# Designs tried in a protein design chat: VH-VL binders against Coenzyme F420 hydrogenase subunit gamma (frhG). Part 14

Target 1, 258 residues: Coenzyme F420 hydrogenase subunit gamma (frhG), of Methanosarcina barkeri (p80491)
Amino acid sequence: TNKIKIGHVHMSGCTGCLVSLADNNLGLIKILDDYADLVYCLTLADVRHIPEMDVALVEGSVCLQDHESVEDIKETRKKSKIVVALGSCACYGNITRFSRGGQHNQPQHESYLPIGDLIDVDVYIPGCPPSPELIRNVAVMAYLLLEGNEEQKELAGKYLKPLMDLAKRGTSGCFCDLMYDVINQGLCMGCGTCAASCPVHAITLEFGKPQGERDLCIKCGSCYGACPRSFFNLDVIPEFENINEIIANALKEGESDD
Below, E stands for the ipSAE of ESMFold2; O stands for the ipSAE of OpenDDE; V2 stands for 0.75 times the mean of E and O plus 0.25 times the DockQ between their complexes.

## First folded at step 3 (VH-VL)

Design k40 (from i11 with heavy chain S99K, light chain N36T A96S Q98E; framework fv_iscalimab)
Fold by ESMFold2-Fast, scan of step 3:
Structure k40 (fold): chain C 258 residues (1-258), chain A 118 residues (1-118), chain B 112 residues (1-112)
Amino acid sequence: as target 1 above (258 residues)
Amino acid sequence: QVQLVESGGGVVQPGRSLRLSCAASGFTFSTYGMHWVRQAPGKGLEWVAVISYDGSNKYHADSVKGRFTISRDNSKITLYLQMNSLRTEDTAVYYCAKKGYLPWYDYWGQGTLVTVSS
Amino acid sequence: DIVMTQSPLSLTVTPGEPASISCRSSQSLLYSNGYTYLDWYLQKPGQSPQVLISLGSNRASGVPDRFSGSGSGTDFTLKISRVEAEDVGVYYCMQSLETPRTFGPGTKVDIR
């Protein structure tokens, strides 16, 4: 019966992540009604203050020239127990960022950064947008991590660890991450989504194999977040082979008062 | 099989312009980024410029930015370096190179000498 | 820009003896994916540079096994177990982690 406070904080970028979360149907309704309060979709500092939250789902990148946005993201860190970067814009800056290496897309315009360049982030949910199932699973596991019994906390920690480790790798997402996590692991399907997503045309395919030009890469993570074969888009973790059943059992345990 | 052949070098006076060309063969030119690297006589290597596979994105070293422009013509399978406002310190052998993420795809031309003097 | 330095700047080796060249970077070249973005090049007299070793320790195709690369973070070593006459030239380390790519000043290796 203990509900956790979940907030959705929107910085800069499309609203695709919020749409993805909303598409969880009955699962989202169950979480909101029985296990969590969705405090606000926080998009404007002039209208709403950042409330205290157990879990903050932060979508989008931060405009450095917008003092209110910079203040909002820092206040979100202070008021949240767990900060989740939701989507590739929040994790890596995606198409909105300037390169760390001095390779700039449009240096005369406003600068946009992934949230991890300004605050500590606990969990990454990459994607463009992330699947509704992944967002639901992370929300449930975050609940169990905070309010579950000892077995549930251990289970939640195991589930979230890959996404927490991803956050520890930082805010640079490059073609080299596809090489390491997907191509060298034999997971690449040759679909070309990585090349199509690259805003600086640094990736192309020849005979189904991606080729990358590292010197032109702005490390925005678009290719990595759009890849359908990255580990976070596959239900291949042995302990979570039946994740839907695990989620259903966790949600029903609180209703055992029949 | 992979060949890169530079041309267009020569002796030129300070303040003048020169255009270098690099003819490519043995690989699908239109799918690879291309680079220019230079080496002053008796000195080390200096990275000059890079261009994306389709020519839409470019990077130039600060020492040549605003004076040199890299370009390509995929239909002619040729890479170019337009050098304007040449200075004595631009004197160097200029190499074109095909560099990928994987270094075993790293190929260099034989270079073309540019001498900037009176 | 990442600054690359090499030591020694020149080296004279007796045929069959080992040679060791050090390279240092102003910041770590180890990326979060576990790769080290350091390459070694050889430029023989009158020739274009050729790649010897990539990503820290991977020999390029056709490069003899007497060449090896090692090191982590900011300190790197190129080792030649037995120097031969054909190994004479200038050796360069290059970082490919950040744009612009930068080269070390080079180490000239010649033989007695």
Scores: ipSAE 0.268, ipTM 0.677, lowest interface PAE 3.7, mean pLDDT 78

Design k42 (from i11 with heavy chain S30R S99H, light chain Q98E; framework fv_iscalimab)
Fold by ESMFold2-Fast, scan of step 3:
Structure k42 (fold): chain C 258 residues (1-258), chain A 118 residues (1-118), chain B 112 residues (1-112)
Amino acid sequence: as target 1 above (258 residues)
Amino acid sequence: QVQLVESGGGVVQPGRSLRLSCAASGFTFRTYGMHWVRQAPGKGLEWVAVISYDGSNKYHADSVKGRFTISRDNSKITLYLQMNSLRTEDTAVYYCAKHGYLPWYDYWGQGTLVTVSS
Amino acid sequence: DIVMTQSPLSLTVTPGEPASISCRSSQSLLYSNGYNYLDWYLQKPGQSPQVLISLGSNRASGVPDRFSGSGSGTDFTLKISRVEAEDVGVYYCMQALETPRTFGPGTKVDIR
């Protein structure tokens, strides 16, 4: 069968994302073996030029002072059908966006940007690192969106829509997004992960809920990306609670039993 | 319920210093960021400074940066504004303000008047 | 810094008549999450400011329903459907999108 071309492009930061990909038991190994070629990955394939790709998984933020990295990300967009920002560094720049405290990137040091500040991004997978399950699910759904039958394309569209909508929100990860998407939706479990992840201590818990000072927020997205109850935690979406079975069946589609 | 009470204002000569205090009650002070906002006589509101819940992060308006320092003592449940090298342009009523659950100011103090005579 | 402007700067209203105040920002206050980070405050004579409307259109607790906020991006409006004597004061818009927070110059509302 025709194999989908998947590229993995390494930028600065979030090195744990590659470990998450490698640890995927069901989706990624099967895709790489049966349905995809890994065409641009310095760590896995040692391909140095940027080829045509169906799906580009881009990990890390872009150093603005590194002209080669800026050229690479722009070429990746041009040659890819679907661009996925993999991890909070790629989505929001995470802590790498700010080399010291303050509301702005520090020009005295190297500037690191989320990839969406330089190119259009189709899908966000937040986390640092994202779970292996989420990475597998997005990779399989991207495959089905491109090569699936009409029912599979509809399913993939439904699954990817929240992550595509997240990409449309842009590269600034304000605490207000956590309030809008999680806390005000009743999904917050009071675990304090958002407060623990905040590099400028703009978040505290009071009466079981996070309280934030937006003007102290440097908009790095760490709190949103670390939240276990964000909409990308698929366990809280009823139509995808059997996602493992759906993926397994999709990868075996067309197998005749007569 | 929630109260913010400012003190420390008065008449002062240019170049001198004053320290303003804001005593808080009716909420868990140690978990909220706090702001100072001022209003010159007959003029509008001007933001002055903000401090994080634990005092680790502070930001000041450019007009006062290097001269004013915001601080807090969570054990005394008090917010401070140390004002050095005062200028006639600093004459204003100074309010302490608390943000609510989100970023709007849900409570303001009654204000304390600082008059810099020249 | 984001610059805030208001019009009119002063307004005299007969009791029971409507009033409308405009606020403009030098850049969009609409964030990608769909909220406008624009708040309205009322300062009555001799008193501290008090919140009236938050996030463009959310009426604060205890604020009468005759007050409403509308608008998006750079143009916002505060409306009072029937002005009462207790509404006399100066109305300020404030952007809460970026530090430093910035206020409009204020609109003084008086009763005839």
Scores: ipSAE 0.005, ipTM 0.414, lowest interface PAE 14.0, mean pLDDT 75

Design k43 (from k25 with light chain L55E; framework fv_iscalimab)
Fold by ESMFold2-Fast, scan of step 3:
Structure k43 (fold): chain C 258 residues (1-258), chain A 118 residues (1-118), chain B 112 residues (1-112)
Amino acid sequence: as target 1 above (258 residues)
Amino acid sequence: QVQLVESGGGVVQPGRSLRLSCAASGFTFSTYGMHWVRQAPGKGLEWVAVISYDGSNKYHADSVKGRFTISRDNSKITLYLQMNSLRTEDTAVYYCAKRGYLPWYDYWGQGTLVTVSS
Amino acid sequence: DIVMTQSPLSLTVTPGEPASISCRSSQSLLYSNGYNYLDWYLQKPGQSPQVLISEGSNRASGVPDRFSGSGSGTDFTLKISRVEAEDVGVYYCMQALETPRTFGPGTKVDIR
């Protein structure tokens, strides 16, 4: 077929990332109807096996004690051309802890791992949840990377490179990444979203800028994923200044017949 | 400008308890994580504990975990270290420290000596 | 825990001469973002520690140019190009990559 197959695979976690994608409204409808076929989604399609996919959007972390989930994620990698870790749980994991008596030791009752500890991941979209715009843009660029013309493939590669480079950094999302990629680069807006997103209260604001405590950081990536400036600092491309127009033009030029 | 003043040290017998205090001034105490670091006589530095800006999250070194508890009172601008079941190897100068993400925002107090002996 | 070691443990230097201190970690301190999470501290006699170098090679504000840090992964060096009387004290390396933070045993630098 001339449409790409996009699957949404839900592991352990909330469905906030899927809701974020749905908030695109017309964007999601356009992708599903014109450019993509949704073939695996635990909440939208009642399929009971993992099909072949061009792009797999994987949400949530993997519970090691759940044998079926471990096998599902491995099968997803095998059957997908591009694997996207969607949301901070998939990128950086999900740690269960007791009340404030818990320390930064190994989890006690269940072990939740980011999907990158079990399989190779091509693209990270961190956040809790990621913005609807970012999810839409990644989906469109993934389509163009696979099915676009030479110019569109080059543009898509440039757009996805920061998120692919983020995936190459591995499954630990430290406040130190935010410090060096955003704050020290002069990109910080002082919005405080990173501090508000930190589950261990390791980040606060001073003089309008965030600062963090390394010893309390559990490397969950929530602050990095919540930062509106983080992914655009990784090899920023000037032609993305008008991203909405770029996407509209690419979709118009890349349209296929029935 | 920035000052950290430790108090509460002294001589105590093994198995007993002691509480250290650190009074802060010259910065917005309630927006920083705080640390305790110790140094045995004639020995090197050993990190002991850290607490978040609001007191909701803590970490303690394995050597003191279950015996020591870090806490803070932002309204009194004071950091505490409750030390229970003291051992002779806990004998050290205890430093209160403020750290930022970058070490050049570090400030350390003068230290308070705790001697655990019979 | 990450174990830190330093060499030498003691060093006597004539004023104006160079000094070099080595620090080794039991595992790599190079993080995936390309930075080495190793800091250097100086504790002068009777005083609390003060930071000299962060992330392997970045001098702290107010620290003279004669201090420099180098190295990557597991092997790090602190160099003082011309030791002055005010530089006497104990130098510590500290890893900041993993909790708990751990210090080296210290290197005592004296004049003469």
Scores: ipSAE 0.432, ipTM 0.739, lowest interface PAE 2.2, mean pLDDT 78

Design k44 (from i11 with heavy chain S99R, light chain N58Y Q98D; framework fv_iscalimab)
Fold by ESMFold2-Fast, scan of step 3:
Structure k44 (fold): chain C 258 residues (1-258), chain A 118 residues (1-118), chain B 112 residues (1-112)
Amino acid sequence: as target 1 above (258 residues)
Amino acid sequence: QVQLVESGGGVVQPGRSLRLSCAASGFTFSTYGMHWVRQAPGKGLEWVAVISYDGSNKYHADSVKGRFTISRDNSKITLYLQMNSLRTEDTAVYYCAKRGYLPWYDYWGQGTLVTVSS
Amino acid sequence: DIVMTQSPLSLTVTPGEPASISCRSSQSLLYSNGYNYLDWYLQKPGQSPQVLISLGSYRASGVPDRFSGSGSGTDFTLKISRVEAEDVGVYYCMQALDTPRTFGPGTKVDIR
């Protein structure tokens, strides 16, 4: 099969910070060098030219007042076959937060939007940051979805379906989703990851159980995306019980699939 | 048993300041967000302010923004509402409240009356 | 701001008869996650408000099942299947979708 063209698009030009740095995940995509061509990545350059891509991994939110960033995200959609929103900033936008000491230097009237508010997104990978394993698995499954045989395409589609469904729901996500889908179902492990991921400090632990403050929740989905039990179907689907072996086999050098 | 006890209300002239306090007991105060809600005499409820468990995030209703400030002292297990530049329309019973996503964690104090009158 | 209205504003019920209270919002309270961000509160005479129903239809702990919430979008209903003496008070709906949180004007329920 042909090598797939993967791009890493960083949309944090107007945000002032990143939830996940490009440097934190570049090592993961090096594993794909034999099966993918990296055609665009963050280089700390001022000038950006977005090429044709099969898969675009987009991180960061878009500042609506930055015309260049708005045009860049629209161009990314036009030039990409699959668009992946990588991280909670891309999926759900930046947090509107007032800094106590006047440290927040962003203008009050600037708007920071998740990329799904501006373009159609195929796959959401929420998290602050997303786990390295999830990013790798999504990248490999996206490769198989585009370049695999019929059986591999079906398996990749099944694996990505929950994340594709999140993209279709848009910027939905609140502590209420975590409460009803995980905590009230008895799936919560008390790990505290949801509280640590909440950018507005709306979640805390009481006797090992998460408690959420509804009126401070900005519905960003970070807690739901960071919860190891919110995507438990990916771990318990019989076809994916050997996900590590599936990944290893897909990355094996030698003969390509049919 | 959760208890929220408000204090600091009273009669005050327009333009003056008051600070309300809410003493909490029966739960781990430092792990919950807290609210102030008011009710003018014979009128309905109006939400005033909210503060996160650690005090790092706050929101105030537009009607009081710039005049009222919510704060907390977790070591003293106390919630505060600093009210400056008081107006006659601020006359109300002020309730301290603890809310969450789970309805059984929604508790309100008995309220403290603030009367702004010349 | 999202404006909340209630109907009727007062209601007198014979004990054991049903009661129904309507709440309308100026904007849809149905979020993209499928939940309606509307809560119902009861304030009994001389007491602080207490939550009855959250997110449209979920009863608070200890609230009898004779209380039920229904509706979606902009039109919501609180039903009491058999009103009892202890149910006397003012009922408020509140939207929790957007800031600021806003309450309805209240519906006063009395017993004959």
Scores: ipSAE 0.094, ipTM 0.561, lowest interface PAE 6.2, mean pLDDT 75

Design k45 (framework fv_iscalimab; at its last look DockQ between E and O 0.74; V2 from the best seeds 0.00; counts 0 for: pae E 3.6 > 2)
Fold by ESMFold2, look of step 4:
Structure k45 (fold): chain C 258 residues (1-258), chain A 119 residues (1-119), chain B 112 residues (1-112)
Amino acid sequence: as target 1 above (258 residues)
Amino acid sequence: QVQLVESGGGVVQPGRSLRLSCAASGFTFSTYGMHWVRQAPGKGLEWVAVISYDGSNKYHADSVKGRFTISRDNSKITLYLQMNSLRTEDTAVYYCAKRGYYLPWFDYWGQGTLVTVSS
Amino acid sequence: DIVMTQSPLSLTVTPGEPASISCRSSQSLLYSNGYNYLDWYLQKPGQSPQVLISLGSNRASGVPDRFSGSGSGTDFTLKISRVEAEDVGVYYCMQALETPRTFGPGTKVDIR
């Protein structure tokens, strides 16, 4: 019944995470019609001060030489119940932090920090960009966490827990995180996505399992964010098996309520 | 059985060049990053360089950066170290090393090849 | 670069007696995944180094149970419960947390 207030806060990023959110098509329209108000988005809305928000989706890293960006990220934390690092740039810095460039008159690499180095972040959605489905799922689960009944809140909490735990782990994403969270847990399916995503070619497969050259790892988090099983949690395996049905049922129950 | 055999060491004058080779066998060479580690006579171990499984990415220690180049040829199952502008401080036994599958250790080392840089 | 130190630098042990080697790093080797990125190696006289222990305490295949590793953060210990004649050599710790990998100066272990 009550809509939650969502905002998109754009730091130093390419806007690709916002485009990924928009690629939910009719699903996005239903969310905005029934469940959430977009109260801040300089690309899509004519609101230029940071309002109170239930959920802030922050795209991009923070340039320390940009005083306004530093103040905006601090204000976002102050004004928001839940702060989400949307995309690998916000989670780990990604291209903005680790690019070598080669162009003159470019910012220093250390001048761009992931948002978690400056403020407390509640949820990570890694990826470059994250899939439209992952962003949608987090949005629906955030709604259920804030406005759902006790059963829905418990389910939403279990779904979000791996992403919240990821945020608590820090602002560096090493291949060794994939080893710890996926391979050592028996969740790897041998798809090779992590190897294909590694910008420094540190990861390969042998006998259907990834292995990596940690000494070449720049800790960008790309492999972890691209892994389809990095957010998979044994506590919620039965619920994950049919996530599309869970989302559809949640949206149907929202239609029944005011 | 995993084997690593270095070759190409010798005595050279300062400023000259030398290329070391490491022949590998007993594992899938093309799926592993490879390393060089050296040991000056009577001294401890010093890590030198690493190369990705496909050769596309490399990292060298500051002491050799700009002078040494790690490379590989997966079709010949061989790791190389091109050593240019050699200095007397580069005198050492050079080992090639393979890291473990899921642990960061160097689980296999070659027997080493001695490089002596003297006038 | 992470600086590694070892103590003692030389150790003479009566066969059958225990030995203990300390290794200290200039910064914590404990990564957020809960692992300490520290390895121990043995270089026997005239031989290449061989791995003994990884991640602070994980014994390599074929390494006798008398070798054990402990410690966390910046302070690590390798223990040999009963030193044998074949254990003679130089023991190195190495950090694998950051590139470049760096080794301790080594601890020479001899038998009396």
Scores: ipSAE 0.364, ipTM 0.744, lowest interface PAE 3.6, mean pLDDT 82
Fold by ESMFold2-Fast, scan of step 3:
Structure k45 (fold): chain C 258 residues (1-258), chain A 119 residues (1-119), chain B 112 residues (1-112)
Amino acid sequence: as target 1 above (258 residues)
Amino acid sequence: QVQLVESGGGVVQPGRSLRLSCAASGFTFSTYGMHWVRQAPGKGLEWVAVISYDGSNKYHADSVKGRFTISRDNSKITLYLQMNSLRTEDTAVYYCAKRGYYLPWFDYWGQGTLVTVSS
Amino acid sequence: DIVMTQSPLSLTVTPGEPASISCRSSQSLLYSNGYNYLDWYLQKPGQSPQVLISLGSNRASGVPDRFSGSGSGTDFTLKISRVEAEDVGVYYCMQALETPRTFGPGTKVDIR
């Protein structure tokens, strides 16, 4: 049937997001062979210029002083139908924001920028790295959004909406987003994973709930990405309680393997 | 009952040092970041510094950066402000302040301690 | 840094009459999560500051309902529906959106 072109664009940062996607085993193979072509990736394909893409998975932040990187990200936006910021570096700048030291990062722009500061981004997948399952699910839902029937497009829209809303917030990633989306919605289970994931020790538990110092938050999104009750953990959405079956049906059950 | 009690203020000459203390009670001190805010006589409020719950991260306002250092001792349930290279414009009442539970307001303030820097 | 301004800087009110204080920020305090990171504090004569209103409109525990906060983005208002003698003091707005936190210059409220 119709195949979409998926590209992996690496800016500044780690390659953990690609490793996460590659670890999906038969899921990645099926996407590449049956539903998508991987057209740009330094690891899987030796392409030296940015091609036309339906979906661009962009990882890493942009070094503002690197003229080529700035031009590459702008060209990626021009040549892609859907741009996905993959991982905390692309979404929020993450550790790369500290490249010039200091006790903690300023909220103003630094040498390394999240890609949303330079181009419009359609979907955010925070995490460092995101799970292979989440990356696969977003890729499949992006396919359904572009090539599915009306029912599948509606389902894909519902699945992607929280991640698209994150992208519209731009360089958000404050733990206050976790408070708004999870804690104030009654979804928090008090597990403390958010506090453990904070690289600047700005979050603690008190009275069974997370709390923290916004003044010390570097807006990296790690706490949000680690939260088992955030929107991109699919079991939070009733329609996606059986997401593995939904994905298998979209990919034809006989071709998926756990 | 939450209480914050500052001490260590006094009269000092420019260029000298002074250390302020803030003794806390009535809440779990070790789970909260703490702040210092000052007020020059007859003037408004100025935020000075913040420290994380465990003391590993800090931020100081530009007006005091490099001269003042916020610190804490969770075993003594005490917040500190080490003030070096004091200037006349540092003359103020210094308050320690606690942030609210999961909201950013300062829900409790100490009584303040006066620091006067004069020749 | 975000600059905070207040108007008026001084206000004298007849007891029982309403009072209104404006606060303006140099940039929007409305964050992407839908909250306005603006707080109001009262400092009574000879006392430490105390919180009145947080996140634009959320009254602190024990604060009478005659106090209300409104506004969004860069323009905020604190209203006292009927001023009582115990409300005398200096009112400060503070932004908590960006570090460093910054306060307005204060509005002194007095009774005739």
Scores: ipSAE 0.503, ipTM 0.827, lowest interface PAE 2.0, mean pLDDT 79
Fold by OpenDDE, look of step 4:
Structure k45 (fold): chain C 258 residues (1-258), chain A 119 residues (1-119), chain B 112 residues (1-112)
Amino acid sequence: as target 1 above (258 residues)
Amino acid sequence: QVQLVESGGGVVQPGRSLRLSCAASGFTFSTYGMHWVRQAPGKGLEWVAVISYDGSNKYHADSVKGRFTISRDNSKITLYLQMNSLRTEDTAVYYCAKRGYYLPWFDYWGQGTLVTVSS
Amino acid sequence: DIVMTQSPLSLTVTPGEPASISCRSSQSLLYSNGYNYLDWYLQKPGQSPQVLISLGSNRASGVPDRFSGSGSGTDFTLKISRVEAEDVGVYYCMQALETPRTFGPGTKVDIR
């Protein structure tokens, strides 16, 4: 089977997203054995030059004062077929943008930008960190999108569609997005995870449903990334069983989806 | 029903301090952010401050930043506005306001309390 | 800060006639979700403000259907199809897109 080239590009961040990816354990091994070659990862390999990649997993935000970083992210876009913002830092800036120096963003913090402000991004994986499962699934679906048969490509497209749509929305993650994509769609379970994830305590539960204080929302996207139903929307629900089956099959030992 | 009752207003000299209170009832106070809005006599409405449900997060308008502090005591179901270094331009009726469910609109307002800053 | 403006600043209307108030914002109040974060409030004489319209066109509970909100982006309109005596007061638009929240200067509506 043809393996795709995946690179992990670390910008400004804590590498928590990479750790989450690593937490896939046997799943990660399966991916590396059968589906992907990790061709770039500064934390794991002494490769200084960004190579050509099929998928770039970009972690962290970009410091504008770091000219090398700015060039690196641009180079990443040029050398990658698919660019994935891995984690809320890359998607929305998150803690790199809003948590330094206090709760409120200071002018100097504006130096750290989500990667979408500098390059075109194809897929968002919000979270801090994203769940290992989600990262794994996106990797598998990316592979199927690129190397799968027609049926697999179609299914992969459906799976990735919500995450691709996130990338199209921009680099601001408002609680409002959660309200409209999850709560108003009847997908909210009232679990409270979004409220717990909010770094500025702008979300509360009332009558079993979350509500946000827009005036206090820093648009970090933490709530959206943490919500277990954010990517389980009405577009994905009808294909849920098929998606899970194809992922399970892809991860089976000795089996190939090609 | 929801009730918001402001108190603590009065006449003070410039440079003095005053503390306003807003007693809330009729809803789960501890799950809502609360706001202060003021209105100078014969003038329009001006947003003043917001506080999170637990009081851990606050935001103040630039016009009062550094002088006014919004706070709350959920055990007393009361919202506060500590006003220091008062100025004549701070003269206004001060309203506490509750945001709506899911929506950012103010669905309930208190009757307001008048603060007059004069020499 | 987002600057809000209203026109006219005062309006005298005969009972039963329609009224229209314009509100403009210095920047678009349209969010990516398709909603405009613009509210209309009425402050009757001697009373506290009360919400009439939220999100540009959503009539608040208990508000008569003679009130309607329209517009998108930077230009909004509040319409009263048939003005009644109880509609006398000052009407304010407010943007809730960005903090700080900002109000229009108000439009005083009187009856002839």
Scores: ipSAE 0.767, ipTM 0.900, lowest interface PAE 0.6, mean pLDDT 90
ESMFold2 (binder alone), look of step 4: mean pLDDT 94; pTM 0.958

